VHH binders against q989t9. Designs and how they scored, part 4

Target 1, 279 residues: q989t9
Amino acid sequence: TTRILGVVQLDQRRLTDDLAVLAKSNFSSEYSDFACGRWEFCMLRNQSGKQEEQRVVVHETPALATPLGQSLPYLNELLDNHFDRDSIRYARIIRISENACIIPHRDYLELEGKFIRVHLVLDTNEKCSNTEENNIFHMGRGEIWFLDASLPHSAGCFSPTPRLHLVVDIEGTRSLEEVAINVEQPSARNATVDTRKEWTDETLESVLGFSEIISEANYREIVAILAKLHFFHKVHCVDMYGWLKEICRRRGEPALIEKANSLERFYLIDRAAGEVMTY

## First folded at step 23 (VHH)

Design ab1
Fold by OpenDDE, last read:
Structure ab1 (fold): chain B 279 residues (1-279), chain A 121 residues (1-121)
Amino acid sequence: as target 1 above (279 residues)
Amino acid sequence: QVQLQESGGGLVQPGGSLRLSCAASGFTFSQYWMSWVRQAPGEGREWVSSISNRGTYTYYADSVKGRFTIARDNVKNTLYLLMDSLKSDDTAVYYCARGHSYERTKYFDYWGQGTQVTVSS
């Protein structure tokens, strides 16, 4: 049920000023285990207001601005104008750089609860996309999206210009209809742009050919390759895990097979609180 | 060659219990998720339960949750399904499958021949 909630007219001048600050800011290494390439985030509002608080947990208090968050006057204004401050639990900038994506996954598995995760699109282009299950779509500049993060999903940027979204985590029991305020109604448009190639048996065999070369030394790179395929081929975003398991099976190395199973579990099925995937 | 062989099926009264076993061979059993899937007459295959390679994670269909228990012995290369409080609706051929299913995620590559479970008064 991912959908547009509204549209905001962004002040480009003011936005540019804030984006310039972000460009010089340090991004967090938390959740790097979800990154295929340069997928990064920085914390603008969190539970404590401390910049060192980088991980998200379910909590009951309104989010506080971090030092970085306080230094971004226009983004703060956007947060205050278009969301109920008391409902916000986190606000982050997610930056996806060239040829990077987040590994296909489900959110909230490690949490005792969930958020209403909302995206305000700040900077993007036609070579950036989101995926949900076997669907691919584009979030446009100024649009506010609800992301059903409980479904398997991914996001990628395949242009030299990074994609930047303001991601707001709203308290999970709130009404979706009330999440975004003071917004314009979206014009009728089709956000789904599917120019992906048809998946073929030949393509599959080519992918499974990684079984000839996969090793501990290149495992992460191969995973990253597999994670990106569904942006360009008509496959379900979770299919990469099946491919990986088969690749490892064919390779015949037990340790690699075990890793493939653990990745699928971690990203799609079950995570412990604070668990980090390493491989 | 990968082989899966189910056993333990039979006729049982409603409220009764059965234990199914699946003997696995031809692969490193402890490296794979395993699952039980059943098929009732005239119906499609229904996922029943899955267990991770080390048994750390177990998952159940809502229809069997609280009544069935999946387990494995990696030394014996055997998968188990303990079925308690059996109902008539549990009547089906039960298959052992190499792989995993959970919600919209489904990966099976090998199947056993199945064992018949009949729950009837």
Scores: ipSAE 0.006, ipTM 0.285, lowest interface PAE 10.6, mean pLDDT 91
Fold by OpenDDE, last read:
Structure ab1 (fold): chain B 279 residues (1-279), chain A 121 residues (1-121)
Amino acid sequence: as target 1 above (279 residues)
Amino acid sequence: QVQLQESGGGLVQPGGSLRLSCAASGFTFSQYWMSWVRQAPGEGREWVSSISNRGTYTYYADSVKGRFTIARDNVKNTLYLLMDSLKSDDTAVYYCARGHSYERTKYFDYWGQGTQVTVSS
């Protein structure tokens, strides 16, 4: 179950220095097929230590720092202090810019195995959110989260300031209780209620109205719009695929219908190794 | 081993109030989402409410919104459900579950034995 593993007190000064380096660094175009807007990542630790290695695969060796990773002393310290080096398979910075999200999806479908995917939150604000199925929640600064990446999920940033997470992939056989080390327990906060807008039949019909205008030319944009709705409306994150299918059905164009089915399959059901979605 | 034990159920008149408790042990309580689920006689299990591991986020079924409040005390390893304005339709066995749900979403790994709540005049 998705949960907090611990809390780290971040050194703002040192973090700022590393974030400045990242701000000037090149981010990878790999997995851009998952991006709705400016969702990006850069590789800090991988199998080979080579910066050109950008795709994630299951492997058995401890991750090696890339040139970019080597240039980030505080982030390296965080990795060394709070994780077992031998357990790390990948470490990446995921940056979500304003009004961007990752399309609702399941992880690991293309892999022969899985990782324990952990997020250390470096920079965020109240307008950034994660979703898991029909749940929405916020990962706070300094918090370490385990995500059940096998469940449909998404993340979005709807503020001018980008969200940055250090995402660590741990080998999948480790005990979850031991993944994060030298961390503090999270403190309780006042309970807040999900404030997303209620979903109505009228809202649905409005969304399905895209059937009047959907085409090959605007398909990706419409998908991006649909992918973002669950951040603001009380719906399941996978509902976008149902909407898309219905939109295409109403449009009556076979090619668009097939595309909708392909997207649902790719993001939620199965992927081949190295497969990339184009639409 | 993980254990969840509900208490606080009983007989109450319509319009009355009850407070349910769930004592948790065998795991780090403050790291897990928790939920209440109920089952009326002859019916399936119905999700009632969920709360995040730190209590930051709470979720409610439409049938109980405005009447029920979920809370937790991570120092005492206890989950609570405050039930106000109880109705006859609220009669059910109430279960504490580790994990979270929101409407159609259900993923739990441990359950308590349940506590009976009966609303009747």
Scores: ipSAE 0.000, ipTM 0.234, lowest interface PAE 14.8, mean pLDDT 91
Fold by OpenDDE, fold request of step 27:
Structure ab1 (fold): chain B 279 residues (1-279), chain A 121 residues (1-121)
Amino acid sequence: as target 1 above (279 residues)
Amino acid sequence: QVQLQESGGGLVQPGGSLRLSCAASGFTFSQYWMSWVRQAPGEGREWVSSISNRGTYTYYADSVKGRFTIARDNVKNTLYLLMDSLKSDDTAVYYCARGHSYERTKYFDYWGQGTQVTVSS
């Protein structure tokens, strides 16, 4: 049910000012275990209003602006104009830098409840994509998207200019029709843009060739390589975990095999509260 | 329009053999992994086997390993499942699916209508 909820006309001048502030701001290292490359975020609104609160947890109170959030007047205006303040639980800037992505995953596995995750696209280009299962699509500037976080998905930026989204977590009892307010209806467009290559036996063999070199020392890099492939090849975003398991199996090192299994479990199946994947 | 049509199902005695076929059309068959999935009465769909686009790689569920063989003919746009040493537990509707499964990694986007396989004395 991932879809566009509406479109906002962004004031480029005001947005540029806020983006300049963000460019000079410290991004959180929380959830870096989801990053393949420079996938980063800044907390703008959270439960306590404290900048040091970086983890998302289920809570029932309206989000409070962090110091960073308070320093972004236009983004605050966007949040206030297009969302019900009382429904917001978190607001973050997600920044994906060149050739970076978030590892294919499911959201909220570690939470008792689910939020409604919404994206307001602030800065993007045609080389930025989202994936859901075996579908690839582009979120356009000014668009507000509902993201079905329960499905395996990823996002990547493969341009020199970073992608920036304002990601808002809304309390889960709200109707999707009411989540975004004061928005324009989206124009009819096909968000799906699939120019990916067909997957072949040769491609698979090349991928599985990592079994010759995989080690603890390069494990994260190989995972990152695998995580990016589905942006360019017609495969399901979860296929990387199968490849990884097979790569490790062929390598024949028990520790690597266990790591592969742990990754798949952590990102796709379940996570304990506060659990962090380290490798 | 993607189309998958299964055939070859039927009634067979335990220990018998069957060959299922799936005729594919509406897409470049040789560019896609293909799979067989079955559904027994009252049960969910169970992945059976997958084959790579050129047939280089094949995968099987533990329940059918050593008994079933998946194959494909990319010239004929046909997927096959050779089933040997059939047993009662193999009774199910067998579906041809575009896509593949490997352990817990599964995705399919198109399915056939299925063919009934019944193993009974």
Scores: ipSAE 0.000, ipTM 0.255, lowest interface PAE 13.8, mean pLDDT 90
Fold by OpenDDE, look of step 23:
Structure ab1 (fold): chain B 279 residues (1-279), chain A 121 residues (1-121)
Amino acid sequence: as target 1 above (279 residues)
Amino acid sequence: QVQLQESGGGLVQPGGSLRLSCAASGFTFSQYWMSWVRQAPGEGREWVSSISNRGTYTYYADSVKGRFTIARDNVKNTLYLLMDSLKSDDTAVYYCARGHSYERTKYFDYWGQGTQVTVSS
């Protein structure tokens, strides 16, 4: 299950220098179909070492640093110090900007095999959250987390300051206890308090009211609204897809209904290799 | 239109073998994980096995592991389930399903009509 693997004491000065470089760097448009708002990533290590390689695929070779990765000495050091180089398959910076999130989804559906996905939190604040199924929690700065990619999950930033995580994909046969190296054990921390609002029938009816206005022209915006609700309401992160289907059903437009089904399939059920969702 | 049609079911004695087939149409078969799911009388649907797009990875329920083999032919758009050492408890309607199971999560979006497998002496 999703959990903290350890804690790293980050050098703020060195980190700030690298973050400044990233702030001026180009982020990839790959996987933008997962974004609700500004959700982006930069590739630091991949299979070929080429910056133009942006897609994640299953491979068996140690990851190579991209030009961007090579230009970030502190982040490179963090990768070398806290992970087994031979086990790394990918390393990316994921940035979530203000009021953005990743659509609730399951990882690796398009891949044969398994990676272990790990997050090192570089820059975050109290208005950033992660969700897994019905649970909401916060990943703190300097913490290394294992993310259970098989469970539906999301992440969002609802502050003016973007959230930045170093996300590392590790070869899937490794034990979780061996993934993070040279880390401190997490101290006792308070569990994240769930401050989300109770979900009511009235709230549901309000959401389903989108059936009055939904169209192809505003479909993505409505999806984005629905995708964000579970950060503020006590619902399962996949409930948005049920709502969307019902909204489209009530609207009575076959094309919209089909789109809703396609989205649910793509994000939660199955994806083809290289498949991109457009809507 | 997505279509899945199962065949190969029947009556077999305990210890016997059957081969199920599922003909798929209406979608690019090789791009999807496929699964077998069964439903015994009076019980809910039970996941049996899943296979990845190219057949590289296969998964089995503990109840059938070592006895059943899932396979696919992407040229023929066909999913197979080889069932050996059949037991009375394997009696069920077997469904072909598009999708897969991983860990505790199971997601399927299409099913066939099912084929009856009866194991009885």
Scores: ipSAE 0.000, ipTM 0.271, lowest interface PAE 12.1, mean pLDDT 90

Design ab1
Fold by ESMFold2, last read:
Structure ab1 (fold): chain B 279 residues (1-279), chain A 121 residues (1-121)
Amino acid sequence: as target 1 above (279 residues)
Amino acid sequence: QVQLQESGGGLVQPGGSLRLSCAASGFTFSQYWMSWVRQAPGEGREWVSSISNRGTYTYYADSVKGRFTIARDNVKNTLYLLMDSLKSDDTAVYYCARGHSYERTKYFDYWGQGTQVTVSS
């Protein structure tokens, strides 16, 4: 279960120096078909140590630093000292900004096996959220979280200030108790209160009204709008796929209906290695 | 309060063996990686070996690999270092430390007082 594994006391001065380098760095175009707006990543460690290796695959070798990763001394120190270096398969920065999210999806569908995916939160704010199924929660600065990425989930930042997480893929058979190293134990906290708006039939019919205007020309934009709604309304993160299918059914265009089914399959059910979604 | 107390050091001939112990108290021992770190006369501290929370993963500096064995007993809250085939280069004060780091001693938040190991013919 998705949960906090530990808390790190971040050195803000050293972090600021590394974040300034990242702010000027080229971020990857891989997985851009998952992005609804400025959801971006860059690779700090991977199988080969080469910057151009930007897709994750299951492999058994300790990850090697890319040139970008080598240029970030504090983040490199965090990786080496809060995780077991031999267990790391990938390390990436994920940056979300400017009212963006990653489309609701399940991970590992195209892989032979799973990772233990963890997040060390470097920079965040109150307008940043993670979602999992019908739940919403906030990962706080300095927290290391295990994310059960095989469940439908999403993440978003609805602020001009970027959200930055150090995302580490750990060898998948490791015990969660042995993942985070040199951490403070998390304090007990009250249950999170979900303050999102209740979903109403009126809101649903407004959403389904997109059937009047959806077309090939605006398909991607409408999908992006739908992908963000669960951050603000008490609905399941995958409900957008049902809405999209009904929108397209009401529109009655076979190509749009087929694309809606393809999106749901690709993000939630099955995808091949190297397959990308075309909108 | 966290306490770490080493024992088992002493004088030994080259090729000999010693077993170091570290008694831990004041914290939940099984929640932490534990390490041995040594300091030779006039030198900085050198990481020797680490063991994960449950003992599943053990790591060794190249200088001791194949000769030293780290172990832990989470029922008795005790960390061990079995040292075989000792060399003069192994002469040092050996510290039990809470945490794990290959190169940065600041990541060890608690240290024992150390136990002297002297390898001399």
Scores: ipSAE 0.567, ipTM 0.844, lowest interface PAE 2.1, mean pLDDT 92
Fold by OpenDDE, fold request of step 27:
Structure ab1 (fold): chain B 279 residues (1-279), chain A 121 residues (1-121)
Amino acid sequence: as target 1 above (279 residues)
Amino acid sequence: QVQLQESGGGLVQPGGSLRLSCAASGFTFSQYWMSWVRQAPGEGREWVSSISNRGTYTYYADSVKGRFTIARDNVKNTLYLLMDSLKSDDTAVYYCARGHSYERTKYFDYWGQGTQVTVSS
């Protein structure tokens, strides 16, 4: 299950320097089909070392630093100090801007092999959250997390300050106990208090009211609205797809219904290699 | 501790009906999708039906559509499976599971011990 692997003490001065470089850097438009708002990433290490390689694929070689990755000395040090270089397959910066999230999804559906996905939290605040199935929790600064990417999950930022994570994909044969190196043991944490609103039948009917106005023109916006609700309401992160299907059903337009089914399939069930969702 | 306990299984003739129940405890029942899964002798587990948190959405395997009805009572923390027009092929151990299934993906984290359903002349 998703959990903390360790904690690192981040040098704020050095980190700030690297973050300044990132703030001026171009982020990739790959996987934008997963974005609800400004969810972005940039590649620091990949298979070829080329900046134009932006998609994750199964491969067996240690990751190479991209030009952007080479320009970030502190982040490189963090990668070298806390991970086995030979085990890394990818390293990326994921940035979530204000009021943005990644659509609830499962990872690796398009991949033949499995990676171990790990997050090192670089910059965050209390208004940033992760979700896994019915659970909501916060990843804190300096914490290294294993993310069970096989479970439906999401992440969002609802603060003016963007959230930045260093996301590392490790080859799948490694044990979780050995993934994070030279880290402090995490302190005992209390269960995250779930402060989300109760979901009622009235709330559901309010959401389903979108059936009165949904169209091809506003479909993406409505999906984005639905994708964000589970951060503030006690529901499963995949419930948005059920709502969407019902909204489209009530609207009575077959094309919209088909689109809803396609989205659910793409994000939760299976994807082909290189497949991109467009709507 | 999460607990799921099935009941209501038994022997029934073809064409007969049964109602299975699953008593849930140790978690907020209304926050979770629930499902029924069955396993016939010598076969793997087969998804049967799923129901959303408030019962608004229900899903069925093709093999049971039109014959089975999934329901829940969130006040009683109980999941139900109404089985009508039972066939010999419905013979299996039926499990209550926390979670749900879509066509090719399943999200289950807790299971009951199961209840035996036997359809025979």
Scores: ipSAE 0.000, ipTM 0.241, lowest interface PAE 14.8, mean pLDDT 91
Fold by ESMFold2, look of step 23:
Structure ab1 (fold): chain B 279 residues (1-279), chain A 121 residues (1-121)
Amino acid sequence: as target 1 above (279 residues)
Amino acid sequence: QVQLQESGGGLVQPGGSLRLSCAASGFTFSQYWMSWVRQAPGEGREWVSSISNRGTYTYYADSVKGRFTIARDNVKNTLYLLMDSLKSDDTAVYYCARGHSYERTKYFDYWGQGTQVTVSS
């Protein structure tokens, strides 16, 4: 299950230097079909070591540093000394900014194998959240988390300050207890309190009112609005797909209805290698 | 509070064998990677070997690979270094350390007092 594996004491000055380099770096447009706003990433380690390799695929070799990864000495040191170098398959920076999220989805659907996904939290704030099914939680600065990416999940940042995580895909046969190295053991903690608003029939009918205006021209924007609601209301992160289908059913446009079903399939059920969602 | 105590060092002829032990206390031994580090006279400390929490993953410096074996007993809270085919260059004080690092100075938070190994004709 999704949990903290350990805690790292981050050297703030060295981190700040690397983040300044990263801030002027080009971020990938790959996986932009998952983005609701500015959710973006860049590759620090991948299969080939080439910066232009920007898709995650199954492979069995230790990841090689990209030119960007080589230019970030503190982040490179964090990777080498808090994870087993030979077990790393990908390492990426994921940045969320400007009131954005990644659409609720499951990972690894198009891949034959599954990696172990872990997050080392570099920079965050109280308006950044992860969600998994019905749950909402906050990954704190310096924490290393295992994320069960096969469950429906999302992440968002609703703050002027960007959220930055170092996301590492680890060889899937590794023992989870042996993934995080040179870490402080996590402290005992109470369960998180879910302070989101209750979902009501009145709220649902307001949302379903999009049926009056949904069209090909605004489909993506409406989807992005729906994708963010579970961060603020006590609903399942995938409930947006049911809302979208009902919106489109009430609209009565067959092409929009088919698109809603296609989105749900692609993000939650299955997708082909290399497939991209078109709205 | 954390205590690491090495033993098993001594004088040995080239080609000989030796077994070092490190008794650990004051922490949950099975939750931590452990390492051996050595220091020859007048030299800096040199990482020798590391072993993961459960012993599943082991790593060795090139200078000792194939000759040394790191092991741990999580029931007895003891770390071992089995040293075979010893050379004069292996003469050093051997330290038990908590952690693992590809860069030695930053990630070893506790150290033993060391045990002397001397390999001489």
Scores: ipSAE 0.340, ipTM 0.727, lowest interface PAE 4.4, mean pLDDT 90
Fold by OpenDDE, last read:
Structure ab1 (fold): chain B 279 residues (1-279), chain A 121 residues (1-121)
Amino acid sequence: as target 1 above (279 residues)
Amino acid sequence: QVQLQESGGGLVQPGGSLRLSCAASGFTFSQYWMSWVRQAPGEGREWVSSISNRGTYTYYADSVKGRFTIARDNVKNTLYLLMDSLKSDDTAVYYCARGHSYERTKYFDYWGQGTQVTVSS
């Protein structure tokens, strides 16, 4: 169901002004447990309108602009013009900096329900990608995407220029056809070739070689390395967890093995409300 | 080496049915979205249908929606296209492709040789 919902013609001048404000703004540390590198977000609209509200929960009220959100006139205009205000539950800026990604995961596991999660692409380039299962694709500037975030997925930026998306969480019972308003229909695109490297047994054994060096001290770094591989290799985005488990098994340290299991569980299977992964 | 081989094409009368198969090898079939794409004479390639890795999600072009059914058997490494209520406009070479399409956004990396489907009285 992941798809383009529409295209918006962005005013670059006005956008640049808002982006400049964001560049100087503080981003949230919430959900940093999902970050491999500088994956960050800031709240523009949430339930209370308070900037301190940073975690997402299912609720039934239209989102309120945070102080930061209020300071971004163009982004507010975009939200007002292209979405039903009453349907919005959250609006966030997600920024992925150079060589950063979000760990492969499933959304909504910690929630009592789900959202229609929509991305309006504000700033991106060809070195930014999204993944869904074993597929890789690019969200283009000005495009509005519905992301089926219930599927295992990731996003990464491997450019010096950060990727910025306006992520809008819409009430989950809405029709996808009604989510994006006053948008242009996307143009037909030619088929894009997946240029990722073929995965081989030799590559696998090389990766599993981390078993020789993995420790508590470098665990996060190794996880981050593993999380990024599927952007460049034709593997399923969840394969990193299998690799990690095997790496830890070979290492033979029970604590590391347990950690690997907990990561897989947390990101792909089950999370409690408010649960944060530490590793 | 990645290989996709289509079969099941042929001549059928309007209103008839066909089942296409695509045998996949050289890769972990169950990890990839798969698609059918067709090309009519003198026309460009047209996306027909896509199916997710495990078959949970299926997508269809408007032109075939309600008539065609995409399926897969990950044990047999085979992709299927069940075509019902065939029309003359369905005449084309049908290709199996590794990858997916979201209607206007298509991502493929391997193609089969295609199988001819001809719908004619």
Scores: ipSAE 0.000, ipTM 0.235, lowest interface PAE 15.1, mean pLDDT 92

